# Designs tried in a protein design chat: VH-VL binders against Carboxypeptidase Z (CPZ). Part 17

Target 1, 134 residues: Carboxypeptidase Z (CPZ), of Homo sapiens (Human) (q66k79r27to160)
Amino acid sequence: NPAGECHRPPAADSATCVDLQLRTCSDAAYNHTTFPNLLQHRSWEVVEASSEYILLSVLHQLLEGQCNPDLRLLGCAVLAPRCEGGWVRRPCRHICEGLREVCQPAFDAIDMAWPYFLDCHRYFTREDEGCYDP
Short names: E, the ipSAE of ESMFold2; O, the ipSAE of OpenDDE; V2, 0.75 times the mean of E and O plus 0.25 times the DockQ between their complexes.

## First folded at step 14 (VH-VL; framework fv_sotevtamab)

Design Q3 (from M5 with light chain T100R; at its last look DockQ between E and O 0.73; V2 from the best seeds 0.55)
Fold by OpenDDE, look of step 14:
Structure Q3 (fold): chain C 134 residues (1-134), chain A 122 residues (1-122), chain B 112 residues (1-112)
Amino acid sequence: as target 1 above (134 residues)
Amino acid sequence: QVQLVQSGAEVKKPGATVKISCKVSGGTFSSYAMHWVQQAPGKGLEWMGRIIPIFGTAKYDPKFQGRVTITADTSTDTAYMELSSLRSEDTAVYYCARGDYDFLYSYGMDVWGQGTLVTVSS
Amino acid sequence: DIVMTQSPDSLAVSLGERATINCKSSQSVLYSSNNKNYLAWYQQKPGQPPKLLIYWASTRESGVPDRFSGSGSGTDFTLTISSLQAEDVAVYYCQQYYSRWTFGQGTKLEQL
């Protein structure tokens, strides 16, 4: 009997959940994350020292308040992914794409490229894969 | 104890350029933004601009845009403010001040330099 | 740009009496995500740099006496000195740090 491998949606990976301890993401809707994060960081020290995290922390100042908190929380979903019930949940690609469309002009205005770690294709999953809206 | 030490007083002619330094001691330079504030004699405080040393990105008040340049040297924990095309109205005390760059935890400018007097006279 | 307006421009208060300074922002400085007001108060004495007194509209900076208090939300804020001391004679500034940084014009507090 082929045990129907309950193919959990590719958006969820088995993981050990830990308490979220990232100040720039303290207003996230979830309280647990996991290591490694979606960028393969394996500790809070590495995350906090990363350019990605620093960018999120200064995002409001850089974009003059535009796209906050949505874009910041989008980044948090990558740097400190949601972990529930022993599974990592990935943020929805369509949310990322929508925010990119809305927020791209703000980045253009300061001659800054869209952050690589917010690559909608690379770090985000489709709705049918069990993604969530960060 | 964190201290901001600024360069000494300057006397300049109209049209000249002045560059003021602000060195951080007793704390981290890269963990904060550095602000510059102008205060004309007997007048209020005016924000000129800020730099985030880690990124090297500066933001300016439109009033000073085009004449002011803020830079940072992370190797020496020193921020600089350069003001060009000096006018008599630029006669003022200039302060550097530290502030957090994390928006969620940003609070006021908690550490200030002693100020640098710039006098512009013919 | 957010404009900060203080009132009054000058105030004279007797020792031991309450001093009240108001500050109004042209736009709200309340951030909905964390429900914090991005407003600070500074004290400046002659020949000295400004000193941070209050941040987040109502949180006292370390070392600031209890007689200083900040209140308000959104666009209207107040600095209160419950019992004026001689050393409190100074110019006080409000500041928003929600969108860039802007100061009020200052309020000169004198002793009667």
Scores: ipSAE 0.383, ipTM 0.820, lowest interface PAE 1.2, mean pLDDT 92
Fold by ESMFold2, look of step 14:
Structure Q3 (fold): chain C 134 residues (1-134), chain A 122 residues (1-122), chain B 112 residues (1-112)
Amino acid sequence: as target 1 above (134 residues)
Amino acid sequence: QVQLVQSGAEVKKPGATVKISCKVSGGTFSSYAMHWVQQAPGKGLEWMGRIIPIFGTAKYDPKFQGRVTITADTSTDTAYMELSSLRSEDTAVYYCARGDYDFLYSYGMDVWGQGTLVTVSS
Amino acid sequence: DIVMTQSPDSLAVSLGERATINCKSSQSVLYSSNNKNYLAWYQQKPGQPPKLLIYWASTRESGVPDRFSGSGSGTDFTLTISSLQAEDVAVYYCQQYYSRWTFGQGTKLEQL
């Protein structure tokens, strides 16, 4: 729009923004997301039953309060990516990389591999591509 | 209404093992963490550990690490606490208690079992 | 671990009088995302399991009488019974549930 907002994509590329309805992500700084999400989940029922969402819901207890809320909110941006004005934003890679550096010891302490859906090069983009900083 | 029903009192000899059950009825099992708390006679409450049944992960206080095993059976909505190599100082009441594992919505331990007395004596 | 320290260890209060129990945590239990203190209070009568009275430092659990109130933030917390009743004779525990859930040592409340 005239204020320098992103232009509306063609109808075939337009995302439909819906209300964010994930209990574990209710403290996110945004309130709209889209389906399919970055993991290709197509409904709230699928997300809520997923191992990825279950991990986020237990994350604080699992890491004994370390890395929370930051790591949980990062995961929320994968499962419920920010959607505004028909545009979906991937979460920022540099935020993921920074959190991995700080939080890897907490995962090591419980002999747990870094979650695949938090792989910083798979679902995250660079700042020059317009990423979301959770 | 939600109830946590524990197995009955046990009398054990030193060196034995006890396994206490905690069955959830009238509510959701998988939405909560199940905690175990020890209370020796005349003493305060001591957290032993917890399990998150939907995730399957248990965590223990170092005081009990190596002797305690906490498990859950989601098909029967039952959590278990097993304490091995029993000593006389393990004579106590053992409680199970639930708490929401989702930190944003946790109210502490909102429902407690009735307690199980374990007596360890020769 | 976050160490919880209660004071006093024992308290005798006349019926109808105010009882005050203090609890200090070795670290803040305030969560940045929701500004809630993850601090609970429990009442335990002889031969019974503990009963949740207060969570988030100041929110009364359903069915808890209005004479019970909780206050404080960060590391310093207080449980107040505004007008002691005979049935309030019990041991009271504070508990943090921010990380590795820990209890205070307990405060025995007796009728004077």
Scores: ipSAE 0.594, ipTM 0.836, lowest interface PAE 1.7, mean pLDDT 89
ESMFold2 (binder alone), look of step 14: mean pLDDT 93; pTM 0.947

Design Q4 (from M5 with light chain S33K; at its last look DockQ between E and O 0.74; V2 from the best seeds 0.00; counts 0 for: pae E 2.01 > 2)
Fold by ESMFold2, look of step 14:
Structure Q4 (fold): chain C 134 residues (1-134), chain A 122 residues (1-122), chain B 112 residues (1-112)
Amino acid sequence: as target 1 above (134 residues)
Amino acid sequence: QVQLVQSGAEVKKPGATVKISCKVSGGTFSSYAMHWVQQAPGKGLEWMGRIIPIFGTAKYDPKFQGRVTITADTSTDTAYMELSSLRSEDTAVYYCARGDYDFLYSYGMDVWGQGTLVTVSS
Amino acid sequence: DIVMTQSPDSLAVSLGERATINCKSSQSVLYSKNNKNYLAWYQQKPGQPPKLLIYWASTRESGVPDRFSGSGSGTDFTLTISSLQAEDVAVYYCQQYYSTWTFGQGTKLEQL
């Protein structure tokens, strides 16, 4: 939702959408992303070598199938944020918060902290600010 | 041309420990989970556990929990399985096998080691 | 965990005849977003390690003869050998790899 935003730069002048090319994120509902991503990675080589991407790639096996696909796709929305028409769209905060509540026991069972890059307040926006369900 | 080469056959007494190696050659070690599978004589395949070497995390079947330890050495591309407190029922062939840990690209266990016979007898 | 059950436990088939092996999972192994069933079939001959035959329920591994086919979806799966050859005498295992890695108990295929 763009409510509360009274000015916008021209989309074509300020953002470039590129093809999503992360194999762990290939089942995302969108095909385009942008650099830098929400973690400020600026290339596929940097993303693919990152500990964040490596965690997403092992996540299903690590959590024994719990929270798949929702949690992995949530992480994909941070590492490869949705880009449409020259605009980056942010994933919804309430989806992140709901998944944390449901999935925290799976992380507790393996003595692992909730991933820092899934910070629901830092990388996820409210519904009244315009967001999507990853 | 990926190969999984296991250490040789072993004969053990009850109560002893065995450690089997599985070396990967001709392919990437860190892109896969390494599994261990037990097959008793005339019996089926039983999954024992796996390790994800890039993350260092092992998981075990409850049947073996407390007696099995699975490790990996990324500097030598080798996985290990150690089984302690051996019983005569542990007489079996032990296989290592690999599978892609990425859910979207897994093809099951696509490459298997040759097997290691462990005989436990009084 | 997802329990895998094969039927029959053993099967005797004449050369040239059709062999059918069934596998049932206690939970669905279908991932709806890619429409793939995370189900594999293995062949094991005496004294040898298992060999992957089929993955994603119906995709033949490279080098596997086309007389081997897999079918089914969700919880019910079938391995079919359309015309049995002598080298097909083996034990066959199904396996799910959707969440963990569990095997069926095996089906021993014998020549009549």
Scores: ipSAE 0.598, ipTM 0.841, lowest interface PAE 1.7, mean pLDDT 89
Fold by OpenDDE, look of step 15:
Structure Q4 (fold): chain C 134 residues (1-134), chain A 122 residues (1-122), chain B 112 residues (1-112)
Amino acid sequence: as target 1 above (134 residues)
Amino acid sequence: QVQLVQSGAEVKKPGATVKISCKVSGGTFSSYAMHWVQQAPGKGLEWMGRIIPIFGTAKYDPKFQGRVTITADTSTDTAYMELSSLRSEDTAVYYCARGDYDFLYSYGMDVWGQGTLVTVSS
Amino acid sequence: DIVMTQSPDSLAVSLGERATINCKSSQSVLYSKNNKNYLAWYQQKPGQPPKLLIYWASTRESGVPDRFSGSGSGTDFTLTISSLQAEDVAVYYCQQYYSTWTFGQGTKLEQL
């Protein structure tokens, strides 16, 4: 647990941490998040009403169980980013890319594009930038 | 308490189409997925398909693919199952059943309709 | 698709005795992240819809008597009725809901 670190990870942003309280992300590996999230949502109400959150909540069933249930956690890392020691942590890009490779056929099978908010390049960072495995 | 109320028994001829309704009362419709299950006389339960009303997407078992259509009307909290090209083998009780669409909160099918008997005979 | 297989197909048990029904899945229905098995048990009496008894392999649904218990993990599961009551005569189904939804073929439990 990276809590208590005195230095900022390279890919982290200064933030006020709050308790994670998101139903479909309740199994996240961390307990604190921050606002705004990586999609610039500024409240739980906005997050829960967002199409991104709705998609995440139905994602496993939508993909007919043909993808790793952990795919949802990529979205959680974006909608409710990890906050530790007053810093926002970024999830690892290689994890995102790996899951995309595995799950892409499931998306293709239902004629659905990879969600924009799961853009591995945009929202995820490299290992050398202090990323975490969601 | 949450209840699922299905439409009444149907008698159809081979080749016909049947449409069964399932209305939710006492709870939220869009917060769950609605499943349809077939049970032939003296046989087991067979999953036919489901719809996620909030998303409008349906999934079907390959056995029924092409003949079954599941729809949802969020304005009336009602799900529908339409089965076409009916055969004698389609004679069965059909159930609607509620289940959470969120993987983390999937508890099986916790609320069931009373069932609708569909008889297919010449 | 995950195939569910129950055993036995039928059994007869005396009142007050233990009833055991097994269910096997062709693939694991265990999610490692939350360590939960996406397995449910249902009871169905004649002329009635199925009733949810157990979910997540071992959690009793509200109102289900303590004599009903579920156990197992991964691919092998068991429903146990510790002391059979007359009202327990029914057909029991296991179901996985990890990937799509599939039922076992059912087990008919009768009274001796």
Scores: ipSAE 0.760, ipTM 0.902, lowest interface PAE 0.7, mean pLDDT 94
ESMFold2 (binder alone), look of step 14: mean pLDDT 93; pTM 0.951
OpenDDE, look of step 14: ipSAE 0.637; ipTM 0.877
ESMFold2, look of step 15: ipSAE 0.517; ipTM 0.822
ESMFold2 (binder alone), look of step 15: mean pLDDT 93; pTM 0.950

Design Q5 (from M5 with light chain Y98W; at its last look DockQ between E and O 0.54; V2 from the best seeds 0.56)
Fold by OpenDDE, look of step 14:
Structure Q5 (fold): chain C 134 residues (1-134), chain A 122 residues (1-122), chain B 112 residues (1-112)
Amino acid sequence: as target 1 above (134 residues)
Amino acid sequence: QVQLVQSGAEVKKPGATVKISCKVSGGTFSSYAMHWVQQAPGKGLEWMGRIIPIFGTAKYDPKFQGRVTITADTSTDTAYMELSSLRSEDTAVYYCARGDYDFLYSYGMDVWGQGTLVTVSS
Amino acid sequence: DIVMTQSPDSLAVSLGERATINCKSSQSVLYSSNNKNYLAWYQQKPGQPPKLLIYWASTRESGVPDRFSGSGSGTDFTLTISSLQAEDVAVYYCQQYWSTWTFGQGTKLEQL
């Protein structure tokens, strides 16, 4: 496997669904997720201790209320992916790209880079592949 | 029960630097943000800044920006507030206070330290 | 930044009477997604740190007597003590935690 090649993830993966139990994602439109998540975290303890999760939890304060809840929910789709009928559903890339376009100025204003775990190419799939809008 | 214990009173000269500690006992340190609040004698409360220890990021009020440094040591469950270039106007009681950092579940500062008096005099 | 303004600066109330303190924020502290007001009330007695009384504008902190209540939404908030007790003499502060953290200037409540 050549190092450095970024592969687009599939739209859906076979998985065992579990109840969603993540505070900062409690308002998600779905109730079930799976492990590992899209960042390969394998437990709630690991997710909750991750900088990605903490960033989502403080996102409103960092961006002064901008892009919430949409950007937070986008992050939730990665940290706690939607699971239905034994399948992991992946969020739509075009939604990610749209939010990045809208929210990039807010990150620029605080001299912060776009979060790596919200890489639209790495963690999101095309609409024709069966993605969903988080 | 959760307690915040701060370091003792300080007397400093103008231009000096003071560093105050706030140790958490009886609860988790990394699950909360730590705030610092200034209160001049007979005056109101002023938020200085906060740190999220687990994330390592601090935010400051512009009034104190450039003079204040907030740090955290997760190995000792201790937060620090350093204030440099001290002025007579910095004479105040300084409090550390705990607050949730999760926006959806954030509420007020529910646990406070006992306060540390810093006196700045020539 | 959001500015918090309390009124009055001071008031004297007789024991057993109602005390009312108002707080106004320069911007709304209501979050539309969860319909919560990011507003807290604190009590501070001389020589003591502040004590949290109310959060989410109207939720009492554990151990806080029922005579304390918070109301309001958006930019206008009120702390009410339904029947003043001697131990309620203190300075009260409102605080927003919607955007950073800012306190009102405080209201000194005295016994008449």
Scores: ipSAE 0.583, ipTM 0.864, lowest interface PAE 1.0, mean pLDDT 93
Fold by ESMFold2, look of step 14:
Structure Q5 (fold): chain C 134 residues (1-134), chain A 122 residues (1-122), chain B 112 residues (1-112)
Amino acid sequence: as target 1 above (134 residues)
Amino acid sequence: QVQLVQSGAEVKKPGATVKISCKVSGGTFSSYAMHWVQQAPGKGLEWMGRIIPIFGTAKYDPKFQGRVTITADTSTDTAYMELSSLRSEDTAVYYCARGDYDFLYSYGMDVWGQGTLVTVSS
Amino acid sequence: DIVMTQSPDSLAVSLGERATINCKSSQSVLYSSNNKNYLAWYQQKPGQPPKLLIYWASTRESGVPDRFSGSGSGTDFTLTISSLQAEDVAVYYCQQYWSTWTFGQGTKLEQL
């Protein structure tokens, strides 16, 4: 792990933590999230109808089981980011990068681009910035 | 009670096309993948393919690729399987079945249609 | 695709005796994060569609008698009928639903 100076999660200004209530994310390692999420969705109804959430729910079947199914949990960390003690935590970038390395061939095999909401630099932070492993 | 109701038996000539329907009643259509399974007389079950209606994509077993088209109509809660260029070897019972596409909640094929006999003869 | 192989191809068992059917997958069907095997068992009687008996390798579907049990993990699985009844005479199929949902070739269970 990188050593160094910690900084506070960038999305954590006065967040209100609510119960995580997404079916496809029910096995996440945390129970609380916040709105808006990292994609600026503002309600469960909006998230559940989103193309991003629908993709996560079908992802294993779509990739024919050819990569690490924990990729779904990476997407859950974007759509329902961890909220703890009034602070939003972002998932670790190195986890995203590792999963992309393993899973990119499965996406290539079905001619599908890596999902934009799993961009490892936009939504995932460095370990030395106080991230968590989703 | 969820039911999958298939269209009736068909008799076809070699080279023809058949299209079988599978209507879901008494339950949710959009939460499932719809699968098609062939069973030749006296033989085992052979997976042909599936469609995920909410996403609109189909996947086929290679031995049926090129002759089979699987579609779904979410406005009528109905899946379809179309088999073209029929041969005598395609004489079989064809089943539709559902399974949850979200693998956290998948129980295999939990509900099956009654089957549709397709007979291919001159 | 994951190849499913059953053994034996047929089996004759006396009423009240134990029946055992084996199923082997060419790849593991275990999801480590939830510790579940994506393996199902089906029963099929003549002229009827298959009926789901067991999912996640060992969980009985609602309404399935407790004499049916499933066991195993990873690549090796077993369906056991602890005390055969006359109505259990059927063909039994295992199936993986990890990917592309393939069936074993079937095992015909007959009354000895």
Scores: ipSAE 0.565, ipTM 0.831, lowest interface PAE 1.8, mean pLDDT 88
ESMFold2 (binder alone), look of step 14: mean pLDDT 92; pTM 0.947

Design Q6 (from M5 with heavy chain S31Y Y107E; at its last look DockQ between E and O 0.42; V2 from the best seeds 0.49)
Fold by OpenDDE, look of step 14:
Parts: C-alpha cells; structure tokens; sequence
Structure Q6 (fold): chain C 134 residues (1-134), chain A 122 residues (1-122), chain B 112 residues (1-112)
C-alpha cells in the first residue's frame, strides 16, 4: 500500500514551536514561532541584531505612520513565523502583494526600496497552500 | 545606574566644526537610540537628530540637515555629534539623550547627558 | 512635522495650589495598534538637563512624585501638579515621539 505521502501544502514545514518573544511583534495574532525563521536566523539574538528587525521597529517613523500595523505584522510573519501543531505556517502572498501595492508609494516618497525580506515571491505562499493572513 | 557623560565645553570661531562625544556607562548601548538636542541660551529644547548604533543609521531634523553628523562607536559605547559651518546662532548647550528605538516600547528620553556648552564667537 | 504648542508660556502658582499646563499637538499622537499616546513631559531646572516625568501621556517615570500626573489623548494633553512644592519651580516641556521628535516651546512655572 503506497503510504500516500500526505503532501502537506508547501506552506507548512515541520518545526518545533517555541513561545514568541519578539518585542516589535508582541501584538501578533499568534503566540508561537520557530527557529530557524524564514530568513534562516537561528536565535532571538540573531533576529534582534538583524537589520530586518530594526527596520520593523522603526517602520512607523520611516513611513510616518502609513501602512502600520499591517506592514510590520507582515514582517513579523517572516522574522518570527507562526508555528502551530508542530508546523510552520507561512503568510499569504496575495496579502503581501496587496500591501506592496498600497504601501509602495510610501517607500518611494522616502527613496527607499521595498524591503528584500518582504519579497512576496520568496517568503510568502499561495492561498491554496494553506497560508494565513498576518 | 545608567549615565551619559558628555565631552567638555567648546569655544569655536564662525565657520569651524565642533564634535561632541557622549559615552554611556552602567548600561547597554546597543538597545537604545541616542538623540541629540540643542538648547540655545534662554530658549527651548530642539531635537537635532538620532542614531541607532546597532543599525548605524542616523536621522536628522531638516533644520540641521547638511551640517550635522551623528555617529556611534559600539566598541566604546560612545555617540558623537559633529556640527559644521558654525555660526553665532549655534551657541547653545547640546544634550545627548537615550531613548528606546523600538516604536512599540518607546517611553521618551529617560536618560540625559549633563550637556555640552558650545560657544561660537569671533 | 507635528507641532507641539504649550499653554500658558508662563504660570505663577502659590505653594500647595494646583498647577495645570496644557499641550496640543497639530496631529494625533495616538497609535491605534496599541492605543498609546506617544507624549512625554519633561522638567528642566536651571543649569540642569531635562528630566523625564511622564511618558505615554499618563505614566509616571520611576521616582516621580505622585503629585505629578498626565492626562489627555489624541491631540490635547495636560500636566497637572496637584500641590505645588518649592522644588517644582522649573520649565516644563511636552514632547511627541509619535513621528520624529518635537518639543513644545516650554512653560515656565514660578512660585507666587
């Protein structure tokens, strides 16, 4: 009997869940994350020292309050991905794309490029893959 | 107890450049932003700019943009403020002040340096 | 830029009496995500650096006497000293740290 490899949607990876302990993501809708994160950071120390995390922490000031908290939470989904039932859940690509469309002018206004760690194609998954809305 | 210790008073000629230091002792340098604030004699407080040492980027008030440079040395827990093209109006006490860089946890400027008097006179 | 405006510019109050200082921001400094007002109050005495008194509009900094209180939300804020003491004579500043950092012009509090 070919054990039907339950092809779990590519959006979920097996992982050990830990308590979410990231200050700038304290208002996330979930309480558990995992290491490594989607950027391959393997500890809180590495995450907190990362330029990506610092950017999220100052995002409100950079964009003059625009696109928050949605954009910050989008970043949190990458830096501290949602973990449930031993699986990592990935944020939805269409949410990322929607926010990029809406928030791109704010980045353009300050001559800043869209953050690389918010690459919708690289770190986000399709709806049919079991993604969630951060 | 966390303290910010600034360099001593400076006397400069118009057109000169001044560089003031602010050293953090008794606490962490990397988890905070360092602000610089100007106060002319008998006048109010004016924010000049800030740096997040671990990130290395500074932000300036447009009033001082182009003349002010804020830097940080994480190896010595010291922040610097350099002001060029000095004019008489730059005569003031300059303060460094610490604040949280995380917007969600920002609680104002909780620790201040003692201030550095810069006098610009011909 | 958010402009901070204090009122009055100067105030004289008798010892033991209430002192009230107002601060208005040109834009709201309330963050909807955490419902906090990014507003601080500072006290400055002659020859000294400013001292943080209140943050988040109404939270006292450690060591600050309970006679100091902050109130308000959005664009209108108030610092209250319930019973003025001699050591409270100083210049007081409000500050927003919602978008960049800007100070009010200051209020000089004197004793009658």
Amino acid sequence: as target 1 above (134 residues)
Amino acid sequence: QVQLVQSGAEVKKPGATVKISCKVSGGTFSYYAMHWVQQAPGKGLEWMGRIIPIFGTAKYDPKFQGRVTITADTSTDTAYMELSSLRSEDTAVYYCARGDYDFLYSEGMDVWGQGTLVTVSS
Amino acid sequence: DIVMTQSPDSLAVSLGERATINCKSSQSVLYSSNNKNYLAWYQQKPGQPPKLLIYWASTRESGVPDRFSGSGSGTDFTLTISSLQAEDVAVYYCQQYYSTWTFGQGTKLEQL
Scores: ipSAE 0.404, ipTM 0.828, lowest interface PAE 1.1, mean pLDDT 93
Fold by ESMFold2, look of step 14:
Structure Q6 (fold): chain C 134 residues (1-134), chain A 122 residues (1-122), chain B 112 residues (1-112)
Amino acid sequence: as target 1 above (134 residues)
Amino acid sequence: QVQLVQSGAEVKKPGATVKISCKVSGGTFSYYAMHWVQQAPGKGLEWMGRIIPIFGTAKYDPKFQGRVTITADTSTDTAYMELSSLRSEDTAVYYCARGDYDFLYSEGMDVWGQGTLVTVSS
Amino acid sequence: DIVMTQSPDSLAVSLGERATINCKSSQSVLYSSNNKNYLAWYQQKPGQPPKLLIYWASTRESGVPDRFSGSGSGTDFTLTISSLQAEDVAVYYCQQYYSTWTFGQGTKLEQL
């Protein structure tokens, strides 16, 4: 648990932290992220053109104000993951699972599938693995 | 730069249906909510509904309950508003309008179509 | 739906004088995450579509003269024209864009 914040894993997990520059994620609780992100996007141009980012940017209007900001910020944690001290932090799985339970009805109401990039088991980690609450 | 161009004026009989187009040029269509606004002669602006074209999701004001259908065609960058079972009180100018798609940076409706007069007369 | 109510319905003001238009929303239009009020003001002249003047309750749109100002928060908002010009004769609408985009009934501003 304490070691998770300071652990220095193999080079594949290390990262160069850069300033977060996505306007739809400007209210995130952190200011630094990295490339590639959790979806393997490698530039702001690629992220800003992605269907994932566009979905987050229209989410409030799409869901008529439901689940905002929590669901948008969850998606921001995938597209612009928190980066601290050269390490990428992943968002907590239990936060994703809780939001899916509460927010699934809003997607059902517009006959829209839960977004694939918010797969709670793929991009989100357990608390004992050093996750954070986005 | 971004322009909204609406179809021309129409004269309809009571009980008919009208379908107005709004074509976007000089900018992106698919992610921007397109809004429709009614203005009866000498009256104020009334929001009718909106669509987000790429998702095909429309929302309507209850006062137009069951008579309005808003659609979009992303292949032609054109939104449509269809009003059925027309009555004389539907005589109005109809506007399409839009703003920014991102709620955090939305500035209201900064781009408007020229308006389409629909006259419902027996 | 959020209901928008303006007062007065009409207003006559002498050139160079201050005009004040009030707008109330039935629900708060303040978004706590960015602390902004999702309220806009529009000007409409005969035969023209509306023109955006103010957004976020108090931010002037580009090209709007500084005699136009907006204030208020939550549910109570005000549009002020500090010194009326002849070209300011128009109908003014407030509008919330927090959720369903609804308009006030309008205020007709006339030259006294």
Scores: ipSAE 0.620, ipTM 0.830, lowest interface PAE 1.6, mean pLDDT 89
ESMFold2 (binder alone), look of step 14: mean pLDDT 93; pTM 0.949

